VH-VL binders against Large ribosomal subunit protein uL10m (mRpL10). Designs and how they scored, part 103

Target 1, 224 residues: Large ribosomal subunit protein uL10m (mRpL10), of Drosophila melanogaster (Fruit fly) (q9vpl3)
Amino acid sequence: RGKINIQRPKAPHYERARVVAVTQPKYPELPKAKSCFKTRAERTQQQQENPYNEIIAREVRNWLDHSRLVAFFHLSSITADDIFRVRVQLHKQNLHLKSYGSKIIEQAVKNTRYEAIVPLFHSNHCIVFSPDPEKTAALLRIVRRVPQMVLLGGIVEETMLSRNQLVAYAQMPGLHAVQAQLVQTLSQAPGHLIQQLQAHQNSFVQVLDVHAKNQMNEETPKST

## First folded at step 7 (VH-VL)

Design d47 (from k9 with heavy chain Y102F; framework fv_anetumab)
Fold by ESMFold2-Fast, scan of step 7:
Structure d47 (fold): chain C 224 residues (1-224), chain A 119 residues (1-119), chain B 111 residues (1-111)
Amino acid sequence: as target 1 above (224 residues)
Amino acid sequence: QVELVQSGAEVKKPGESLKISCKGSGYSFTEYWIGWVRQAPGKGLEWMGIIDPSDSYTRYSPSFQGQVTISADKSISTAYLQWSSLKASDTAMYYCARQWDFSFPLDYWGQGTLVTVSS
Amino acid sequence: DIALTQPASVSGSPGQSITISCTGTSSDVGGYNYVSWYQQHPGKAPKLMIYDVSKRPSGVSNRFSGSKSGNTASLTISGLQAEDEADYYCSSYDSSSTWVVFGGGTKLTVL
């Protein structure tokens, strides 16, 4: 055993390694920034001084803005081999599985129309992006076989959908125009998914309760 | 309109084989999975396993892995639960129910099949 | 045989509100917003009453509501009626098993 030796662990099959390279975001590598600072204190200092987090946050915003299909999942404990197989299967359908830290997602969506999704990412999570909303059915067929990935909801053609609405959307065959009309009818109003998802969070429900109580208290005549 | 219809009650002796059925109607049978739930007399609900009728992919609870076989025939919209050799402890009500995947609720239930195994 | 903890029984009078608790861990009730509640009358199949913590299927009375705080989910039945007398089961997705698990059930008696 040694770090550099002739008995190195065999690399993944050539074809598999190529697929992994293709599924990665097309951004320049930052090996120098990573390799120089590996201790906790050095990583903290690098994070504060380097715009690295903002670069990744911009990548997330770019994916959100240019994807017509975005699906959110809670991610249970899963092996590297299992998630890799899922990424490969998804990539064949032009579906791009990404995982980002909660702080990066919060930074990415802060001051944007997506800010309300932050509560979805308090625990382990991942996101699937695609430019093609017609791939929703393919996405759900693949993810159903991955019990560690639990569908939270999604965004289809800029419309927020609950997990039940996303399933209903996937079950509708038809032309793009028909699917766009379906998205409008299923969502009823923009932001419906966020209202449904956040209503199920006890901490958010408590915030809503406080807001409702404040509105009731404001029935008292206002001064000024 | 969505309906799951199960086969009738069975009375068997220990060691006998049994296959019970669950037929779906009013929806596209291969779009949803079928879960099986056991309820022993006077006891609660116990999830046994699930099948995707489109390709017969199955997954079982550890308590039932190797004890039962779940299968489906999509051409007749029917799922099955099967025992090769029944035990007295298999006496229970068995329900089939529709489920989108592992994390979704069981939204429509069959009426149940009572299986009684006695010496 | 116990996955999620429910009280064995609860009772109320017509017109009252009652609450049934369902307590799990961070791997099930506490970790996800996928709690369901089922009603089972004697000799009948269970019926889905609540899904995703607080949502009602079509045809379920608005007297039935669900909520969750931490590791405990609750089913509340307002305006209690004689026909509500049944067994109630909670269920949640569990990340450890990676499927839905059930509570032990609660017998509701309408006095």
Scores: ipSAE 0.610, ipTM 0.822, lowest interface PAE 1.7, mean pLDDT 79

Design d48 (from k9 with heavy chain Y102H; framework fv_anetumab)
Fold by ESMFold2-Fast, scan of step 7:
Structure d48 (fold): chain C 224 residues (1-224), chain A 119 residues (1-119), chain B 111 residues (1-111)
Amino acid sequence: as target 1 above (224 residues)
Amino acid sequence: QVELVQSGAEVKKPGESLKISCKGSGYSFTEYWIGWVRQAPGKGLEWMGIIDPSDSYTRYSPSFQGQVTISADKSISTAYLQWSSLKASDTAMYYCARQWDHSFPLDYWGQGTLVTVSS
Amino acid sequence: DIALTQPASVSGSPGQSITISCTGTSSDVGGYNYVSWYQQHPGKAPKLMIYDVSKRPSGVSNRFSGSKSGNTASLTISGLQAEDEADYYCSSYDSSSTWVVFGGGTKLTVL
């Protein structure tokens, strides 16, 4: 039994509201027609989503362009509360944890020097941005305590670094001029970000792509 | 240069307590974590757990949680593995090894501490 | 408990090449390039031979190489020598446990 109210208003609108409710036909959704055919509304939504995706892709590109530290992580199953706690802890250090869909990342880095990162984002992932490369040590200290986040690599001072190179960078002094020199030195070490970074499901594809590119480079000396 | 030196072999009876050590040298002890690995006689390697010596943060494999305690004293660059009450099934070789974190390889290993538990 | 599958034994003659496989799932070997290989001589501690699938630590012979295809990683030892006779363990990060797991080990005999 529902409401218990001994003093209810008896406005004329009560009867009107009841008539409107009774005369409104209940049309059951036709799930199969909706699921099997793309409606005009659904096609219009797809067209609208394309402009929004480009706006978000520009946001990602702006983060990449204005961040001197970018770190990439694989993200295993983690609760919303746990990732929120990590995000807050990172924010206190001017480290900005962001998650973007793989297609948006691909659009953002298409035709840029960072195109090689696309294979990293075929599974759950997140990215941490910061304008301050000296925060690399603080970043790694925090994320080491998050077992669900696994470091894949990063970009420091526009240089792509493997996870091992990023760890080495974190152990260096925090002087800006010295750090720029050390990043250059690390980028000359055996192994490149492309060779050392994880792609999770696409590790094999990365190996084949690198091999194919090396074959092309060896066959055709440049300087025409 | 990087070296981990473990304490000597131990022979104990069931129910006794034990604490074995692992001393690091040749690197900044608090920059790397220390993992512990068990190897029963004639068997393979089992990861037990890990410690961050900088603040003694620990993490254990479920098989070893509540069975052992991992600790560290960063002032003397030493990590420890301890049992409150040994069982015959604890008979094994125990290795400590340096590890950046739980997802990285164990890159430098101690020589091992043989623990024998018999009545 | 053995998380990764390795053959119990493998054998070869001096100068030959042998390969040891390590098979897991998409949550470990197949999902990440975080495969390591360890060599253990009788009575000695394990030694890291390969990390991140194919990389060698300083001081490890170039006769040792690693690779991965799908859910299977492989350690290849070329120019086999008597001193290569040892147990070999693979290891990988596992997203289910969120730590490294080991294979059961492979005894290499040089005959």
Scores: ipSAE 0.626, ipTM 0.829, lowest interface PAE 1.7, mean pLDDT 80

Design d49 (from k9 with heavy chain S103T; framework fv_anetumab)
Fold by ESMFold2-Fast, scan of step 7:
Structure d49 (fold): chain C 224 residues (1-224), chain A 119 residues (1-119), chain B 111 residues (1-111)
Amino acid sequence: as target 1 above (224 residues)
Amino acid sequence: QVELVQSGAEVKKPGESLKISCKGSGYSFTEYWIGWVRQAPGKGLEWMGIIDPSDSYTRYSPSFQGQVTISADKSISTAYLQWSSLKASDTAMYYCARQWDYTFPLDYWGQGTLVTVSS
Amino acid sequence: DIALTQPASVSGSPGQSITISCTGTSSDVGGYNYVSWYQQHPGKAPKLMIYDVSKRPSGVSNRFSGSKSGNTASLTISGLQAEDEADYYCSSYDSSSTWVVFGGGTKLTVL
């Protein structure tokens, strides 16, 4: 049989959909006029906002508002035991790993300064929160050893950082130095770049990465 | 002035052991990982694995797991690639290169160590 | 097993622009903006030319640029010069295997 991809097992959508289709109750087919009316009413009810999602979205907004460090990760397939061990290591450093559905994250950040992060959450993902930005170095030391977690970027002191900028931040001697550099970098990036939603999110991240690259090159220049 | 300097070329017979080295300078050796890349004669690049010199954490690609051992001595800023028993198929150029981790580019490369295994 | 697909060869004349493609999947090239390009002259170690899809290390000519669309990354060399004749390799992190993968390499010939 086909090899099971343990690092990134496909959610069993195909097999689950197939089983659901086989066990699904068979309904009589309806005439178009009646079918459209009934389907429309059902679709309208199905499209009603889930109040549970809004409650959890408020929780996410609360975490964002009270955390001075937020890091975003792509999460490949990982066992419950492995993620538990990671969560324990993070918790010892006052780092809180949480997973939320993409729709909940979208609702949480809609109409906020963080709306640009939505494209990061189209696949499996998780977020680490902390009230302490000094824990960035500890965070990166821990997740560097978890190949299923890939750093996408983060927010430090309400400033969005690329993964390269977050790495550079972790290596900085002091918080004030990083704040000065981030202010300078953002002043060079016009506001319209960061106010775009999904269409410009990659460009925004790339602009921040260029600054991080320049910082890293300045710290460890080549001996050319 | 980041620099990686590798040990000299080796000529060995099948079944012999070998350990080649890669010495880093011009940066904090324990802050970055060292990756190893193989290039067989006339062929392309193959990533072999990586080591964190701070505690010798290693990861290997499946093709090289059990075939080689990667190690490091942080006190002398040196990483190693080792074979317990060489095969003719191990004939290749071996490069070490610096990576922050396996998701980052190999940004500085050693000059390469040519290993020739022949009877 | 070549993980990323590159053309075996590409050629151009001095002053022209050429493009080398690198095609992967959603788990590598398509999934992240972490594509690198390396230049290798005969008998020499590879040199990093582009990283994170489009960024250049210090000392790399601005004639070299990178881009990505979907599962395909591209290296473009403008104002082609004789010293650009070399082998070019793309590379990416692969989330399905959780290690680094390389393309098969492209030999650039300057006519």
Scores: ipSAE 0.404, ipTM 0.740, lowest interface PAE 2.7, mean pLDDT 79

Design d5 (from k9 with light chain Y32W; framework fv_anetumab)
Fold by ESMFold2-Fast, scan of step 7:
Structure d5 (fold): chain C 224 residues (1-224), chain A 119 residues (1-119), chain B 111 residues (1-111)
Amino acid sequence: as target 1 above (224 residues)
Amino acid sequence: QVELVQSGAEVKKPGESLKISCKGSGYSFTEYWIGWVRQAPGKGLEWMGIIDPSDSYTRYSPSFQGQVTISADKSISTAYLQWSSLKASDTAMYYCARQWDYSFPLDYWGQGTLVTVSS
Amino acid sequence: DIALTQPASVSGSPGQSITISCTGTSSDVGGWNYVSWYQQHPGKAPKLMIYDVSKRPSGVSNRFSGSKSGNTASLTISGLQAEDEADYYCSSYDSSSTWVVFGGGTKLTVL
């Protein structure tokens, strides 16, 4: 019967795939064969020496290079339908929600000005990219209503900003205010942002990291 | 400069309706959300819910869902907390406070509205 | 329900330092740098004293400082003064509820 046939998931699946295709940036497709079947040996070697990871790392670097706005979020348990709704709302504002593994992000940003973001990605996360920094206010307005997404910080015009600084940036009324914010951000100690981001690590590991950093800081003034 | 001013104390009987107010000034009212916090006599703070005054989006804690209604009128920079039928257990101090979103602190607080419900 | 554990009371003498603890789980205090502390005098509204674990709003004395280690956040008040006598509440974002939760409160007595 028609009632039975309309229970087929084809129509909802097709609509989602179609909208996702529209909302996703057009990038060169990677051979799916590289990600489909993985033997235990292939999986182990992929973790050690994986050309697929380098290809995706290059994609991440391209996003970073061509985006004047990058925002980092923790992502709590959220349904596929809810995150899809968020992606659609963001895409309408030229904001592109992406998720990448921590190893890929580390490979993408290693030896770059963005290496400091690596600690953000040791837990569940997502990133929003945009070529338009004026969309920061629109981004935060949308994400405010997604309680499963928690703002961690971002990069605006190649400048690292904490969550409080990114919120302040979104509230700036003009170009002079933007320049003032960048000057204020540049005056921050480089370790200050990293210190704030370390809260996402396991408590025991964080205690050890803080102890190690304190030892390094105590040693630095004496090293000459 | 930022100030939240709440309506005066209320003394009501069980079953009566009540609407208390919280008026913001010194900032762009629609740029921040308003949270409501309850404090029963001699007890701690309980987060009740929030409203985005820009379009009246609301979210409630499970304990208060269906028990109260939060609303706002952005034209007069005022948020409201309303009960359709008060209970003696609703006796408490009620605070409104400004909050940027779910994960941010409540940075400016109203003076509180004492609601007493007794027969 | 009380989500975060605080001692019911703490006391100190003028000029001393005291510390109030706030213990949660990995979904709140342990998982986030989004811990706040509020001071409440009898009959008054709470006042934000510390936010984001260790930051002070303008107008808050530098005698107030915050820290966090694992699942426990701490508020430290140095150079205790009579006006510090109040109830102190910790609060944190909680990823399980996806909103802020409060501790049970600590009564500070300045002896």
Scores: ipSAE 0.619, ipTM 0.823, lowest interface PAE 1.7, mean pLDDT 79

Design d50 (from k9 with heavy chain S103A; framework fv_anetumab)
Fold by ESMFold2-Fast, scan of step 7:
Structure d50 (fold): chain C 224 residues (1-224), chain A 119 residues (1-119), chain B 111 residues (1-111)
Amino acid sequence: as target 1 above (224 residues)
Amino acid sequence: QVELVQSGAEVKKPGESLKISCKGSGYSFTEYWIGWVRQAPGKGLEWMGIIDPSDSYTRYSPSFQGQVTISADKSISTAYLQWSSLKASDTAMYYCARQWDYAFPLDYWGQGTLVTVSS
Amino acid sequence: DIALTQPASVSGSPGQSITISCTGTSSDVGGYNYVSWYQQHPGKAPKLMIYDVSKRPSGVSNRFSGSKSGNTASLTISGLQAEDEADYYCSSYDSSSTWVVFGGGTKLTVL
């Protein structure tokens, strides 16, 4: 930041008092011997359950709960400069690129309707969040130019969509009613996302057929 | 109803320039990219590169970077593949195909343009 | 050469089933569910038969099916017919190059 003068510290006495207050807490905790013995499993579980991870997991849940558009990507080797440029482009469209560890994602979605997404995060990954599902077209246009980011699928209006279904959604004319109908037509229950990624869901042609029919019904009158 | 129609066969001499075309119809031309695939006589398929017709963004495989130029004219729904100076080794069948991006299949193909380069 | 490995040829009799393999690495076939299969008859353009490992486009017979295990994808053709005689190419996105790579092709002969 240009307004922050890092090279000019405050008066020594004032800064010293502040540092002492931080480094020497007013209420030091005394170590206390545990009367109960912890099993190996309990110690391992305690080490794996980091309270800071739970705070970050709650942030992820808040992003999921407040975003009407969530897109999942595999991320290949990419420079910090390139990913920064992508973040800037996405931010201009109210699209928020986030990367979290697989453990954090698992903690965030465990016991929720989104639990099925956990297997997507076995490899390097990132997620894009937005409160605006109409930004799906802008998202895919931007990410198309980033060959290191590969679309895996997404969630639109709480409905899980395969990559082909998300592309079809992005090509809709922007009418909320038409988009809502497409989402309902293409939608799948939680747990089926993995089958979609394994090609057990609607075919690419079926998705295109639904999209084309919807566009003909809304924009182009039927011709016999 | 999606169709890609390519220009006719070409017979050229080494050192000559050439521009072949691929015209799309039955879909919104700017919504999909056009990929180019080469097939040498009796050989397999090689991906050459891709173009986004909406703004003419291109990307090439390293084997074809600097060897060819891919372009498009969205006003006539046509993509092009061009050589400034042909070599005998450019003799091949050239296909255009529709592709949404780098990770999506080539779903509709043109009929191919045979390019023969000989003295 | 960055091509995927396919057998040069495979053969079968009418009514039988055959399988064509396509072997890559963890950066292509093994890393993603983005394997496609194309059928090419002599003198004709390739036709997409399978995409995303196992999905069929409209108009493709259900006799054609795809699968993947580890770094190897497979195209299975059941109830072989004379018109199935063609060259078959597999294709996958490759994260190392960040573009599409093709297999060397397999000639299917129906005897």
Scores: ipSAE 0.565, ipTM 0.802, lowest interface PAE 2.0, mean pLDDT 80

Design d51 (from k9 with heavy chain S103G; framework fv_anetumab)
Fold by ESMFold2-Fast, scan of step 7:
Structure d51 (fold): chain C 224 residues (1-224), chain A 119 residues (1-119), chain B 111 residues (1-111)
Amino acid sequence: as target 1 above (224 residues)
Amino acid sequence: QVELVQSGAEVKKPGESLKISCKGSGYSFTEYWIGWVRQAPGKGLEWMGIIDPSDSYTRYSPSFQGQVTISADKSISTAYLQWSSLKASDTAMYYCARQWDYGFPLDYWGQGTLVTVSS
Amino acid sequence: DIALTQPASVSGSPGQSITISCTGTSSDVGGYNYVSWYQQHPGKAPKLMIYDVSKRPSGVSNRFSGSKSGNTASLTISGLQAEDEADYYCSSYDSSSTWVVFGGGTKLTVL
């Protein structure tokens, strides 16, 4: 519960330009291009050893570490003008829309607590970051007007939330924050850690989701 | 708890105007969209469009753009579907349903309003 | 107007299990884990039975389950009962049209 204002992660623009210039030769690589055959293992190793990808992956990790709100979206075909307008509207609320390749996201979150998000990024996607979890309601209000963006889920205060749970959190942020703390304290069991932690977190967040919806004088449909 | 109640059945002649209603209760009306779904006799479900009652933002299916008007009065938690001039082809059951956005289910449905347009 | 593909009809006997398929493309069913299923009895409003591929709303019998493989979602009804006789519709978001799309519907007959 310290100061909630976190400095925005600085993008490594200068270092990126340097790395690209070094890894992409000024002259065409004609002799190397003649040898197109590579084993599966060689291709996989080349991907993991690319220093350019590591720089971008580090940028992604910095955004994840310094954001108390992270929301994941599928992004359908959208014009450059339309996405620019969305970026501007989000930026006014301290919400930062970023797009990264699935390979880079996998590299960024591998061996971290966020590894479970990788399956969300099978197709075109984007991520919204913010240091301020109170902006969740503003985020969802803005994105509801963009039919090309479909909410997949998110992370609030380091707790992974499904799409429905994030919507419930937006509607009742104080209640969700209290129970998120309880969920964190319950994540103590060793073995099968990712599955067990996700199951416990999901179960408690689901209870909170149902309770939050009920407090708005609503219930799931009854069988008649 | 959550309930959507629609206005009663209507029998109209071609060229007449009509406005049907959908009243929400048991939840915060402005937190959810109201969608309208048409079902022609013996046919399947057709999504017509939505309204966000918080600011009256609407979006229509291309098939219904210009054919109907969707509106809402948030002070009485009621959404409306309106025709300026009915056609025989408008004969159908009309449902309103609650929806959070385009990717979410229609989770609570009104009982339906049957609109019959004949000479 | 583009509907997801469902069989027009399916039939079963009391106590048996039946499965209804819903086939789309990578832009709808295949692209998202957000398929819904609705049950409609004659003369009544549709009722949400399954959302997010496999989740049940409160009050829906656990005899109803949902799954998805590739571009095909499935609704399975176990321990079939006479009151299950109804029309069933699948639904998904379609990224191509940026609209919600419905399947053509499946009439379940309990014989």
Scores: ipSAE 0.239, ipTM 0.629, lowest interface PAE 3.5, mean pLDDT 78

Design d52 (from k9 with heavy chain S103N; framework fv_anetumab)
Fold by ESMFold2-Fast, scan of step 7:
Structure d52 (fold): chain C 224 residues (1-224), chain A 119 residues (1-119), chain B 111 residues (1-111)
Amino acid sequence: as target 1 above (224 residues)
Amino acid sequence: QVELVQSGAEVKKPGESLKISCKGSGYSFTEYWIGWVRQAPGKGLEWMGIIDPSDSYTRYSPSFQGQVTISADKSISTAYLQWSSLKASDTAMYYCARQWDYNFPLDYWGQGTLVTVSS
Amino acid sequence: DIALTQPASVSGSPGQSITISCTGTSSDVGGYNYVSWYQQHPGKAPKLMIYDVSKRPSGVSNRFSGSKSGNTASLTISGLQAEDEADYYCSSYDSSSTWVVFGGGTKLTVL
């Protein structure tokens, strides 16, 4: 049969392999957790896993806090080798492709202005972070060649943008001040572009539309 | 205004080569992909493939891989669809259309080039 | 081949409303909100009428609307007019093939 350990180092990065090793026993036991009864072993396992999940959730919050560009993607079936090549191309542009479990993302954005993104991560997903919003054009050029990565939307300068708004932002001349003005202009448009969210559940797009509009509208009254 | 203008109708015999064109105007040609769509007489639309004119990256539908060649010359804002050896089954209307990415619509279309292949 | 299923024909009278369905799978219509609708008059190129399920390009009448439920997208034309008589095609991105797929087309006859 061979040894499963031989296969693992080729697929995941060391850090992700470690996350899988720490958290994996928790996932198969989810149905038992619903019964409200825990064996001694299950209780001990939960204690080991919970502190680590909070550490990773804190890492996600740190990426969100220090990134002026965040892009959300649905990820179709793709080989580890192909996604690694994409990650390398992105890294050369100071773009950082990350993948986190849905539970960790939910924990990270709970009680934040970005809580509305949680439904985007119920299936295969990935996120690209960058401290440099001027890299949006480079990001979109790279991911256009990866049909398995489907752009859902993003956050630029703390403003939630739909897929089409992100594309419009990327097409600007590339001067930071001009692009910041575009974000303001796009946020003042009729603002129903979030309805275009590329998710299985259509009814959920209204939640993100309301959240994005509330986020944009809140900025102006507070400054006056 | 955005416009795609295609070359005129062609009448060819099986085994002949052919190259048809699609010229874009009214926008930055290298910022959008050009897709090619086939429509056999009395039939529906079939996506053939795309080209990114900025670096001539191409991708084909499996049905058309090896059957046609898509190319572009960005200096004259023109994309091409080419056959090395035509077959009677290639008789169809061929449309070019502008597309930003796979999950974006084909938003502007050329008028079409009718290719007729018969003995 | 036909990837998305549409009825071959639909008919209506002036002033009525009609709906054209477009059925796919979870990898295309059901998986994303990237459904487009194209109108084609005889001898003419297709024209984009609806994109991203329900959005209209500038210049398209608000009589045209789109929706989606599960794996089925729908194009609705209200207040039918003679000039609406055309072939209508749906289209979607397909994540399993990673390219664009079209429906078989629906001929709308205004009687």
Scores: ipSAE 0.056, ipTM 0.572, lowest interface PAE 6.3, mean pLDDT 78

